# Designs tried in a protein design chat: VHH binders against Putative ubiquitin thioesterase otu1 (otu1). Part 27

Target 1, 329 residues: Putative ubiquitin thioesterase otu1 (otu1), of Schizosaccharomyces pombe (o13974)
Amino acid sequence: MSSLRLRLKYENQSAVETVEANATVGSFLDLVAAKFSLPRNSIALKFGFPPQDIPLVNSDVPLSTLVSSGQQILVLKNAATSFSTNEPAKPPIPNAATKPTFPPQTEISNPPAVSHQSKNTSQDPPYVSTPIGDIALRVMPDDNSCLFRALSKPLGFSPYELREIVANQVLSNPDIYSTAILGKPSIEYASWIRKETSWGGYIELSILSSHFGVEICSVDVKTGRVDSYNPQPATGQRTYIVYSGIHYDLAALAAVLWDTDVDVVLFDASDVTITPYVQQLASLLKNMHYYTDTASFSIRCTICGTGLVGEKDATAHALATGHTQFGEY
Short names: E, the ipSAE of ESMFold2; O, the ipSAE of OpenDDE; V2, 0.75 times the mean of E and O plus 0.25 times the DockQ between their complexes.

## First folded at step 12 (VHH; framework vhh_sonelokimab_d1)

Design x02 (from w03 with V102T; at its last look DockQ between E and O 0.25; V2 from the best seeds 0.00; counts 0 for: pae E 3.1 > 2)
Fold by OpenDDE, look of step 12:
Structure x02 (fold): chain B 329 residues (1-329), chain A 125 residues (1-125)
Amino acid sequence: as target 1 above (329 residues)
Amino acid sequence: DVQLVESGGGLVQPGGSLRLSCAASGFTFSHYDVGWFRQAPGKEREFIGAISGGGSYTYYAVSEKGRFTISRDNSKNTLYLQMNSLRPEDTAVYYCAADFGTDYEYRSPTAYDYWGQGTLVTVSS
């Protein structure tokens, strides 16, 4: 059964939770409540950019119908309407406010890049033949810049320039990109995203799609779902990236499979015929097991050989050892 | 104007080592992946390796892995290629190249937008 991996953000706290594919909004809310020790009725959940409310009215709705794996969920505490029951003010016992030494914000180390050792087999990239040509997967390296690399050709900028654009956008719009949304102050986020070791996600996709006036369609390999960023692009153009759970690649119309120079990577956003073809590619990839089940994938630290299960273990290992190189068993 | 200038080439004996440098100018060096290629006489230009803009990630051709090391100093706008255990078949003109993001394949020469003039490395007894 497919699981959803979600990033939870509550104030200065972040957590990654994996829920079952059949998890309901209600069960997820219970999980969030427990995780952050919040009253269930005081929780609001938002996702996407701009943040949209997750409807909590119907708790039996499958969460997978509302959010996608890999999405960040913003957890907000609704100010409980304090029904002021006037119970009489028991006198203030002067509890000496020991200033909780906020433990140093452990730099949320980016999830370790699972190095897909692309076996340099001279093999053609995965592709599907369509009436308009071959839709091919252009594989990005596992260097935490896969999102930016995938978008480099479509947008016409280097991965690092794209990072700068994101950073600048965040800095220029602090009201939009609040600490609640970013999980850190805008200045810190900007500094963070400029690092080549920082992993891009939906925030970057939203920013870049809007900035360039290009629709970015992310096709999930596991589910075949298409997440669209900037669905009404000013340029009328669309590009497709492929998301495999922890990695982004590019889908291109390849005139010649071995010649990337002639790839078509920008499409007419009004052309509805392309999306199904990219979904066919995703299906092919799924059948090839070209996706990481973030919930159950077994990985091995390539440095010390330690076996790990899932991203959580990998992250914990990286934090404990400094080892950030992982491979699949 | 973007410029890449290779240096450090020369004559070396088999089994020897050589360090090449590439001085970059005319662009923000740290914002681009850069790489090394070589071209032997009568052969196609071949990928040696590349390094990410920040220098944290390196990519090598399988054939060169372990003998060649790519590094960069962004403060000096310089790319390096350390070559060890050189062989006569390593005789080639070595080129520095910069990828400005117009292509996504590190191994393809066509992915690189700017090239140096090259420096000749001759491995001979």
Scores: ipSAE 0.843, ipTM 0.942, lowest interface PAE 0.6, mean pLDDT 86
Fold by ESMFold2, look of step 12:
Structure x02 (fold): chain B 329 residues (1-329), chain A 125 residues (1-125)
Amino acid sequence: as target 1 above (329 residues)
Amino acid sequence: DVQLVESGGGLVQPGGSLRLSCAASGFTFSHYDVGWFRQAPGKEREFIGAISGGGSYTYYAVSEKGRFTISRDNSKNTLYLQMNSLRPEDTAVYYCAADFGTDYEYRSPTAYDYWGQGTLVTVSS
């Protein structure tokens, strides 16, 4: 490679900078100082997740030996009271069993520092900048397994395996999962939910959150409402999904916006600050009209569950998918 | 215990076609997404496309131009890649891979838990 592409974050400002592969820490510090109009000697730089200090004393060191392309660099002014004590390390790898750590932010009072950044590029996912980093939307394929796909990484099982867990719980607890609750007998529901064409919803969220001892928070794009499943989770962990009316996606803390492998997808359930950040992502998505108003649907595809408004929508759906069976929504 | 074995690679002239196969064993094939990647000399593995366990849904790389078609036959435990209108830039080792669902980014190699050995496709006059 001939360059590093880095996202610089200072308070509620951000910039994407490309630096030459042979740039030094000192030359990078000069660039940062100029970019944000900061005194050079007042700047502290952190990278990665959890944020780790870039040592500034050896200004002749090549920057590429310390950071990788795609990383976010946090720029702090007079950060002597930072509570982060982590030493430099490789980027963290998200782990379903590992709680994220969020050092206290002593320079920030309520309200939290919040900004919505939308680059005019088609390559970036939607995201919001927060004091703990970028909260990004990780978009699931547009199919009827989207709920299960969104939960696969946080819970550590494939969409098929998650469906199987739901089916088994329904069969093992027929007094809870009665025909009145399910809309069909439990044995029929179990068979139905095992099919990849069957769309999951709140019943599945309730079962999976309880089974894994993880709180699942579903944030509705249109309304900003947060529905919490299992709010006192046995594991003390929480994950966030984003509901658009007919689709589920995952909200992740993106230590590297362009590298989903290092996403943080499980959070401390006692941390009251994370949910408002995800609601800010939902607000961004609402302004982008990333939602479907289900109140206006009159029909649905019985093959894939897609909600449709009328004959024109049904015709377009049939042409796109080959599905021609429709019922009342 | 899981095995994925590609076949059907070889030398083909520009504009030609090839069909690759991937035979799966050691797991219940129909329960998992499977996909195709390729790796050209000196490059990273590149996502081509994937197909859901039951075959109801297919996904292709953004650069796909309708030249490649992914399909599966669950009765034969076999994944297929039909490649048409081949160009010299399609020269690569082609890999099939199985996604056991422990990561959500189906376009990334890290989302796939098991890989075949690869089959070489060379497109040259």
Scores: ipSAE 0.389, ipTM 0.760, lowest interface PAE 3.1, mean pLDDT 78
ESMFold2 (binder alone), look of step 12: mean pLDDT 82; pTM 0.837

Design x03 (from w03 with D103S; at its last look DockQ between E and O 0.23; V2 from the best seeds 0.00; counts 0 for: pae E 2.02 > 2, placed apart)
Fold by ESMFold2, look of step 12:
Structure x03 (fold): chain B 329 residues (1-329), chain A 125 residues (1-125)
Amino acid sequence: as target 1 above (329 residues)
Amino acid sequence: DVQLVESGGGLVQPGGSLRLSCAASGFTFSHYDVGWFRQAPGKEREFIGAISGGGSYTYYAVSEKGRFTISRDNSKNTLYLQMNSLRPEDTAVYYCAADFGVSYEYRSPTAYDYWGQGTLVTVSS
């Protein structure tokens, strides 16, 4: 039973609200009315692009069956809404936590923090045109939280909060998250992943996809390979991240290329057409040389995991960071 | 009850320095990115810089030209902006803002969910 984090927009006002997954449409409407001091019966709620109505007729319906965490809810005044009991029944949405099966991740659970080779400017983002619109790359800041930043919009939580979810899952399931899987004891891993300087990878994608019941597809820029985490998601929803070998970015359907507020970042997991579009974006990025070839590294810093090409790079790394422990990559 | 309160604005001579503070309350400050914006009269809000929740990463607008330093003290729930070599074009209302992670374009005002009231900085002879 995961919380939903939603951004409410009313005229010039914004608010971020966290509601429990079992919160009803009616209780949410009460919260919105109080937040913006609006008459309850004049409120209409819309989400997505183009904006779709949140049905208000069945106020006892769990909000989580209608919207996903991370979505923006447009609040409108003076929209008279009547309630009706003749709404079609929703499909069942189990909040089942399937037992994750992780292959052992080697002792390196944090990919190296090496700058990717692409140009990241304040121009229009890389995108491809498709029959449903532009699939654009939303570039995350060059820091070690890029995986968590890319997932913040689709999952509706800050990078720190996502790290905390991962930490809690590894602590609560030590039989699954053994030292063999994590490369360190679960207590040490949990403390380590909470630090914003710790780079997330496969373990984090597996945990977060399972926790939120969404499929996370990682599309590799160099190869076009798609790695799917949680391929039968409880929510029926999928998001795409783009992996450059050292960096994660978000793929979005950009309803307005320069306005990320109206991006679509969650897709129907049964829609077979979206993955090829994101692979087309990855092909564009490959032609731009938007990736790092990690196979060329010969050593790594055992403190931060940074891949290095030789003793001169190791010396420069030590001078820049103070890290002096290195191992074979 | 999220509150962000800026302070430290005022009149300063060209070439001078000023340190702005932003006191945060009503949320766990260290969990969220925070940033500084400014707005000159008749203009849109302009991104100055942002700093990650733990303070390990800072991001600056290209236009700030290395004159500004953003920092935070999580033990005091306070965000700072050190401004040096001030110029008349730096005259603006300066705002702090908090990014709760629901929008991800950190240079855009729309990425920030909560805002302070602003503090006026005037750079003039």
Scores: ipSAE 0.539, ipTM 0.822, lowest interface PAE 2.0, mean pLDDT 80
Fold by OpenDDE, look of step 12:
Structure x03 (fold): chain B 329 residues (1-329), chain A 125 residues (1-125)
Amino acid sequence: as target 1 above (329 residues)
Amino acid sequence: DVQLVESGGGLVQPGGSLRLSCAASGFTFSHYDVGWFRQAPGKEREFIGAISGGGSYTYYAVSEKGRFTISRDNSKNTLYLQMNSLRPEDTAVYYCAADFGVSYEYRSPTAYDYWGQGTLVTVSS
């Protein structure tokens, strides 16, 4: 059964949770409540950028219909309407200002890059033939820069330059990119995202799409859902990336499957015919099991050879050893 | 202007070792992935390996894995290729390359926009 891997952010806390594909909004809310020790009725959930509310009114709705695997969920505590029950002023217990030693912010260990060892088989990339040509998957390396690499050609900048653009945007707009949104102060986030080991996500997609005036459509392999960033691009241009749970790739119109130089990677955003073709590619990939089941995937540390099961083990291993390179078993 | 200048090539005996260097200038070195290629006489240019801009990730051709090591020093704007257990078939001109960020396939020469002039390595008894 397909699972959803979600990144939770609550104030300065971050967690990665994996839920079943059939998990409901209600069950997810219970999980979040338990995870952060919050009253269930005081929790608001937001996703995307700008953050949008996850409707909590219908708790029986499958979460997978609202969010995709790999998405970040912002957890907010709603100020309980203090019904001022006037209970009498119990006397001032003395302010022993024990300075809460904030435990050292455990560096949010970036999820281990699962290296898809592309078997060097001279095999054509996955592709679907369409009336306009072949829509091909251009596979990015598993080096935590897959998002930036996928966008490098469409946007015309190196992955590292794109990271700098994100960092600068965050620093320049602290009111938009608050600590609540980023999970850390803007200055720390900027420093973090500049690291080649830092994994980009929806914040980066939002920033880059807006900065360049290009629509970025992320197609989820598991669900076929399309997440659109900057749906009204100033340039009128659109690019497609493919999300497989823990990895981003690029979808290109390939004139020649083995020649990436002639790829078309920017499309007319008003052309509605392209999206279904990319979804067909996603469907093909799904059938090929080109997605990471974060709940049960067997991975191996490429550094020490340790076998691991799932993201949790990988993260624990990375924390224990410093090993952040993983391959499929 | 972007420049890549290879050095360290020469004559070496079979089983020997050699370290190549590539000095980069004219661009922010750490903002680009860089790699090594080689071209033997009458053969196509072949990928040896690449290293990420920050140096945390390396990629190698399967055929060269274990014998060749790629590293970089961003403070010196320099890329290195350590070659061990050299064989006569390793005889080639070795090229430094940069900027495969715009292309998807780091193994393809076309993914790289900047190239050095190359340095000749000859493995012979």
Scores: ipSAE 0.688, ipTM 0.882, lowest interface PAE 0.8, mean pLDDT 85
ESMFold2 (binder alone), look of step 12: mean pLDDT 82; pTM 0.839

Design x04 (from w03 with D99E V102T D103S; at its last look DockQ between E and O 0.24; V2 from the best seeds 0.00; counts 0 for: pae E 2.5 > 2)
Fold by ESMFold2, look of step 12:
Structure x04 (fold): chain B 329 residues (1-329), chain A 125 residues (1-125)
Amino acid sequence: as target 1 above (329 residues)
Amino acid sequence: DVQLVESGGGLVQPGGSLRLSCAASGFTFSHYDVGWFRQAPGKEREFIGAISGGGSYTYYAVSEKGRFTISRDNSKNTLYLQMNSLRPEDTAVYYCAAEFGTSYEYRSPTAYDYWGQGTLVTVSS
């Protein structure tokens, strides 16, 4: 159990593929060749930004040692003849007047395109410049799925699929996920977390970290504290989310600030330099007051971070969410 | 195999109403945010709105809020766009789309991995 979910792009076509954890470069090439009807020997594969080659010469190498779940794989037929118009340097993509199968990848405008807009949409995300590039905040929609949305890109599954994974793990392991831990029976918790209106927290982060083998670091904007959710077993990959007191967002190395398709959202877990860079971003966000004022709270849910005032609020929170672990704020 | 098929397009008078449908197959429909885009002649594809997997949250382009209503019926694997008070400038090919794995640029076509072939809506007298 454990798989890679990859987004494949070939010219104006895209596909989402899930491959087994033990899939090799060779078996993946066969899948890509079949998917896009390409001769296997004509295929080049690239990922990241700037796009770098997946080495194809050692076809027995496990794909998971080269790429991580959630990454976009550029599929090229002969590297000189492919998909060059979707590079982060704002390339124009020539398109027919109507191409409904795959949207044009020229939504990003080289020149300012303000002729149809009443508002200027050219806004940079919060970011910090570091020796490795720009570490940027990618803001999630303000809904109750923000934790799952922030993890969707690094883990390669939709927020709803992530909720289903959590629910299934809870149901499959009732000795681990007891009523004492969950605050309700595992069957009820699984039904509850499947609802898109249910907030996720510590339990969900821990389950998802272990299921995918990815360390999840949550960096608190107000305090700079890093809460690390460490997987067992581990793949050696890490992702960073940013917590503002009521919302989760994603931290990314933005190869191009305005083009989120080429973000780096998974990092080597052994790299000691990335966490301080994300904490630098959190410090910038703190100075921008990008957090909820929690001064009136006396306790907090240690699972989801919700601030609460007194024992009655904690009881109501536990009844509503099933979270029963509270600490001093 | 993911498939999205729009229907309900056609000719309508200014001030009229039209309901578009998008039938989804080949995936667990409730696990995807889905949305509507349109492309007017000679223009780029523009965002109309999107709806969360369970239908509890909707996101609209500012210019379309109040006239258009997005809904979904997960038991029928169908996305809907109710368009009221139609104007000639609403003439376009309308597309439904599904987003894999993220929503943090849900207004951008590049966030959507699966697209329908489109249905033409013409608003004229």
Scores: ipSAE 0.450, ipTM 0.785, lowest interface PAE 2.5, mean pLDDT 78
Fold by OpenDDE, look of step 12:
Structure x04 (fold): chain B 329 residues (1-329), chain A 125 residues (1-125)
Amino acid sequence: as target 1 above (329 residues)
Amino acid sequence: DVQLVESGGGLVQPGGSLRLSCAASGFTFSHYDVGWFRQAPGKEREFIGAISGGGSYTYYAVSEKGRFTISRDNSKNTLYLQMNSLRPEDTAVYYCAAEFGTSYEYRSPTAYDYWGQGTLVTVSS
């Protein structure tokens, strides 16, 4: 039975929860309430970027219809309109300014980049033949920069320049990119994302798609779902990336499979014919088991050789040792 | 103008060591992945290794693993290749190359945007 692994964020707290595929919004709310000791009726849930509300009106709705595995869910406490029953003002107990020792923000260690050892087999990249040509997977190196690398050709900037653009955008818009959204202060996030060891995700996709006025369509290998960032791009242009659970690759229209220089990587955003072709590629990749089940995959730390199971163990290992390089068994 | 200038080549005895340098100019060096190739007379250009823009990740050809070490100093805009336990078959012109960061395959010479003129390394008794 397929499970959803979700990252929960509540104020300065984070948790990873695994729920059954058939879990309802109601059962998930109960879980969140219990996890953070919040009244159920005071909880608002948001997902995506910009954050969107998870509808809580219908508690019987399967959560899997609203969110995907691996997504971050923002937990917010709704100020219940406390009908202030006027109980008499108990005298102001003196504000002992206990300096909230902000517990050291545990660096949300980016999930360890599972190095897809691209078996450099002289083999043609995965591709599907379509009426318009071959849609091919262009595999990015497994160096925690796969998202930025995948977008480098489409956007015309190096991975490092793209990181800088994200950092600057976060710094320039603190109201949009709050600590609640980023999981850390904007200045710390900017410093973090500039590191080549930091893994990009939906925040970076949202920022870059908006900044360049290009729609970025992320096709999930496991589900075939398309996540669109900036669905009304100012340029009218669209690019496709492929998400395999822990890795981003580029989907290109390849005139020549072994010649990446002639790849078409920007498409007309109004052309509805391309998305199904990229989904066919994703389906092919799925059949090839080109996706990581983050819940059950066996990985090994490439630094110390420790065997680990799943993203949770990898994260724990990274936190404990500082080791952030992992490979598949 | 973009320039890559290799240096440090020369004659070395078998079993010896040599350190090559590549000085970069005309572009933001830290924004590029850079690598080393070599070409022996009458042979194809072959990949030795590459290093990411920030220097945290290195990639090597399987054949050169353990003998050669690639590093970079971004404050000096310089790429290095430390070669140990040199053999006569290592005799070649060694080239520095830079790529925009879109490389699908680091081993492919076509993935690299800029090239140096090369420096000759001769391993002979």
Scores: ipSAE 0.790, ipTM 0.922, lowest interface PAE 0.6, mean pLDDT 86
ESMFold2 (binder alone), look of step 12: mean pLDDT 82; pTM 0.841

Design x05 (from w03 with G53S F100W V102T; at its last look DockQ between E and O 0.23; V2 from the best seeds 0.00; counts 0 for: pae E 2.4 > 2, placed apart)
Fold by OpenDDE, look of step 12:
Structure x05 (fold): chain B 329 residues (1-329), chain A 125 residues (1-125)
Amino acid sequence: as target 1 above (329 residues)
Amino acid sequence: DVQLVESGGGLVQPGGSLRLSCAASGFTFSHYDVGWFRQAPGKEREFIGAISSGGSYTYYAVSEKGRFTISRDNSKNTLYLQMNSLRPEDTAVYYCAADWGTDYEYRSPTAYDYWGQGTLVTVSS
């Protein structure tokens, strides 16, 4: 039975949880409540960009019908609308102050990095042979820095520095990067993105592509779709990353498969021949089941009526149009 | 000048434990992933493990998992390697290395930009 792997975000806390494919909204809510020590009735769950509510009214609904594996779920504490049903609660007898035994700080064992068991098999990275050479997948570690790591070589900056660039850009442009866009105040976002445990996404891709004047093409393994960030790059250069649902890797032209030092990772943005080759790599990866099946949810912009598929489309649309209101198709 | 200086090596009996330290200077240590390698006589340099710049993520060679623990203290610019249940086969020169993060693979020695001079660990009865 296929499981859902979800990223949970509550305030400054992040967790990755794997639930059964048949998990219900109710069981998931219980899991979230337990994970973050929140009252169940005070929890709101949002997903997507802009964040949309997960309906909690029907607790028996399979979660897989609402969210896809690899999605980030925003956990919010709702102020209990105390529907004061005025039932005259009988004065509870003051039960004795049992001394709160502070449960031992269970060492939050770092959730096991879902090791993409890169089977250390001495096996060549996935690649496709093309007329110009081998397009190879350069696999990033399965940590929350995969986006930054994938872009480090193309942009010539460390993952740390790239995070700083994003943080500084957000802080310097509060009008562009509003709370509505970021999901939190710019100062909090900047602090958040500086953490190595914070996952980069479309906001970071947009910022970095613009900052460096480089087009970043994200090729989705599942669909073969190419998401282009900064399609008119000032440098005339393009790089390719591969998105597998919850992970970013780099696509490189490899002169030697086992020698990454000679990789070509920047291309002429006007060269239309490269994109199809990277899409062939994505197709290979798809056939290898190198993707997290994030159920594409169909959504529609409620402002302009544009049909969108999945979180990425919604985010791209929001960035392009400023439209942040989405409904189910 | 960039420097990585390993210390804590020496002679230890089989089954013993040893803690190595690597002191970094001349660069912003907290911005780099750092790792440990070892090289036995007549063998290739092999990856032991690495730790992310912030210390939240650790990576280990499958062969060393459970016996070796990597940690770092960024306030002291220091990388550590705790080695337990040492075996004669662990005899090697141990190197610390720093990775700026541009070369994809944390397991490859070529991905690391700075290297220490190494410290000798000898496991013998």
Scores: ipSAE 0.762, ipTM 0.905, lowest interface PAE 0.7, mean pLDDT 86
Fold by ESMFold2, look of step 12:
Structure x05 (fold): chain B 329 residues (1-329), chain A 125 residues (1-125)
Amino acid sequence: as target 1 above (329 residues)
Amino acid sequence: DVQLVESGGGLVQPGGSLRLSCAASGFTFSHYDVGWFRQAPGKEREFIGAISSGGSYTYYAVSEKGRFTISRDNSKNTLYLQMNSLRPEDTAVYYCAADWGTDYEYRSPTAYDYWGQGTLVTVSS
């Protein structure tokens, strides 16, 4: 039995609520009414892009049949339709390439707290205009949790919670997550992935996609390649992340470019139109050199997939991560 | 049940220092990112910085120019802001805030779901 974690937005207020997957529309409406102190019969609920009404007449319908975990629910009083002008400015072509900066990985024996400079976000994020709206890059903080941060909104759980889910799945399924797959015993892997300084990779993507029943499509900036995890998702939902060689970001359909709270980050897995648009975004990012060129790597960590240039890099990687299994790139 | 309570504000001379605290309760503090904001009279609420759930990563607004240090002690459920070389323009109400981690616009006040009541810092001769 899965849970739905939903972000509720009412005027200037927002809240995150977790409900059981079998919660009904009626029970959810009661929760929303209590949360924002609104008369139950004055509430309209909308989700997705374009914003669509959640049907309220059949209160016994399971909410999970209508919305997915991680979606934002717009709460409106009096059900009156509000019109917004959607006049996004076309993003300027950046004069200088913006590349993600990663902190030094935390050392094994004495990991330091790592400080990042804030990204300059006074400009619009990278995006492409499409017939369905703006597909924008939502840049994650430059830290080792970027995979988990990118997946937090679509999956509805914090990076810490996502790491816990991975750890528990590894421990619960040792026949699938063997030392050969993980590069270390499952108990050690679970302890390692719980650390916020540990990078996630394809193992984590596979586990999270299977656990939530959501297809995760990773779109590579340099090549435009799409790697799909769990192409037959139980929920019928798909999300897109953007991989730049050493960093993950989220692709979103931005109903309002500067308001990430109304982003659409889950798509119908049968909708074939979105993937090409995210690939167009990746092409834009490639022209901005928003990627790390992996062709210079000669060694690969077989545990996390990190590309490394030589023995000194491998030693530093082992010291920072505890990974000691390397192969030819 | 979720509560954030700031303390440590007060009157400080220019060039002085203060350490603010934010006591958290009603949730598992170590699971979530937390941050500091401030609001001067007549201005919008301004991001100061944030710190990751385990304390390994900190993020700062450029306006501090290295004067402020964010830290947390998960065993005490407490977030800290060390402010040095204070200036009159640092006069504001300082707030701590918590993010469920499902919002990726960490510099905007609208990304945070829970807020403290604030503590006033006045920098004046």
Scores: ipSAE 0.479, ipTM 0.806, lowest interface PAE 2.4, mean pLDDT 79
ESMFold2 (binder alone), look of step 12: mean pLDDT 81; pTM 0.831

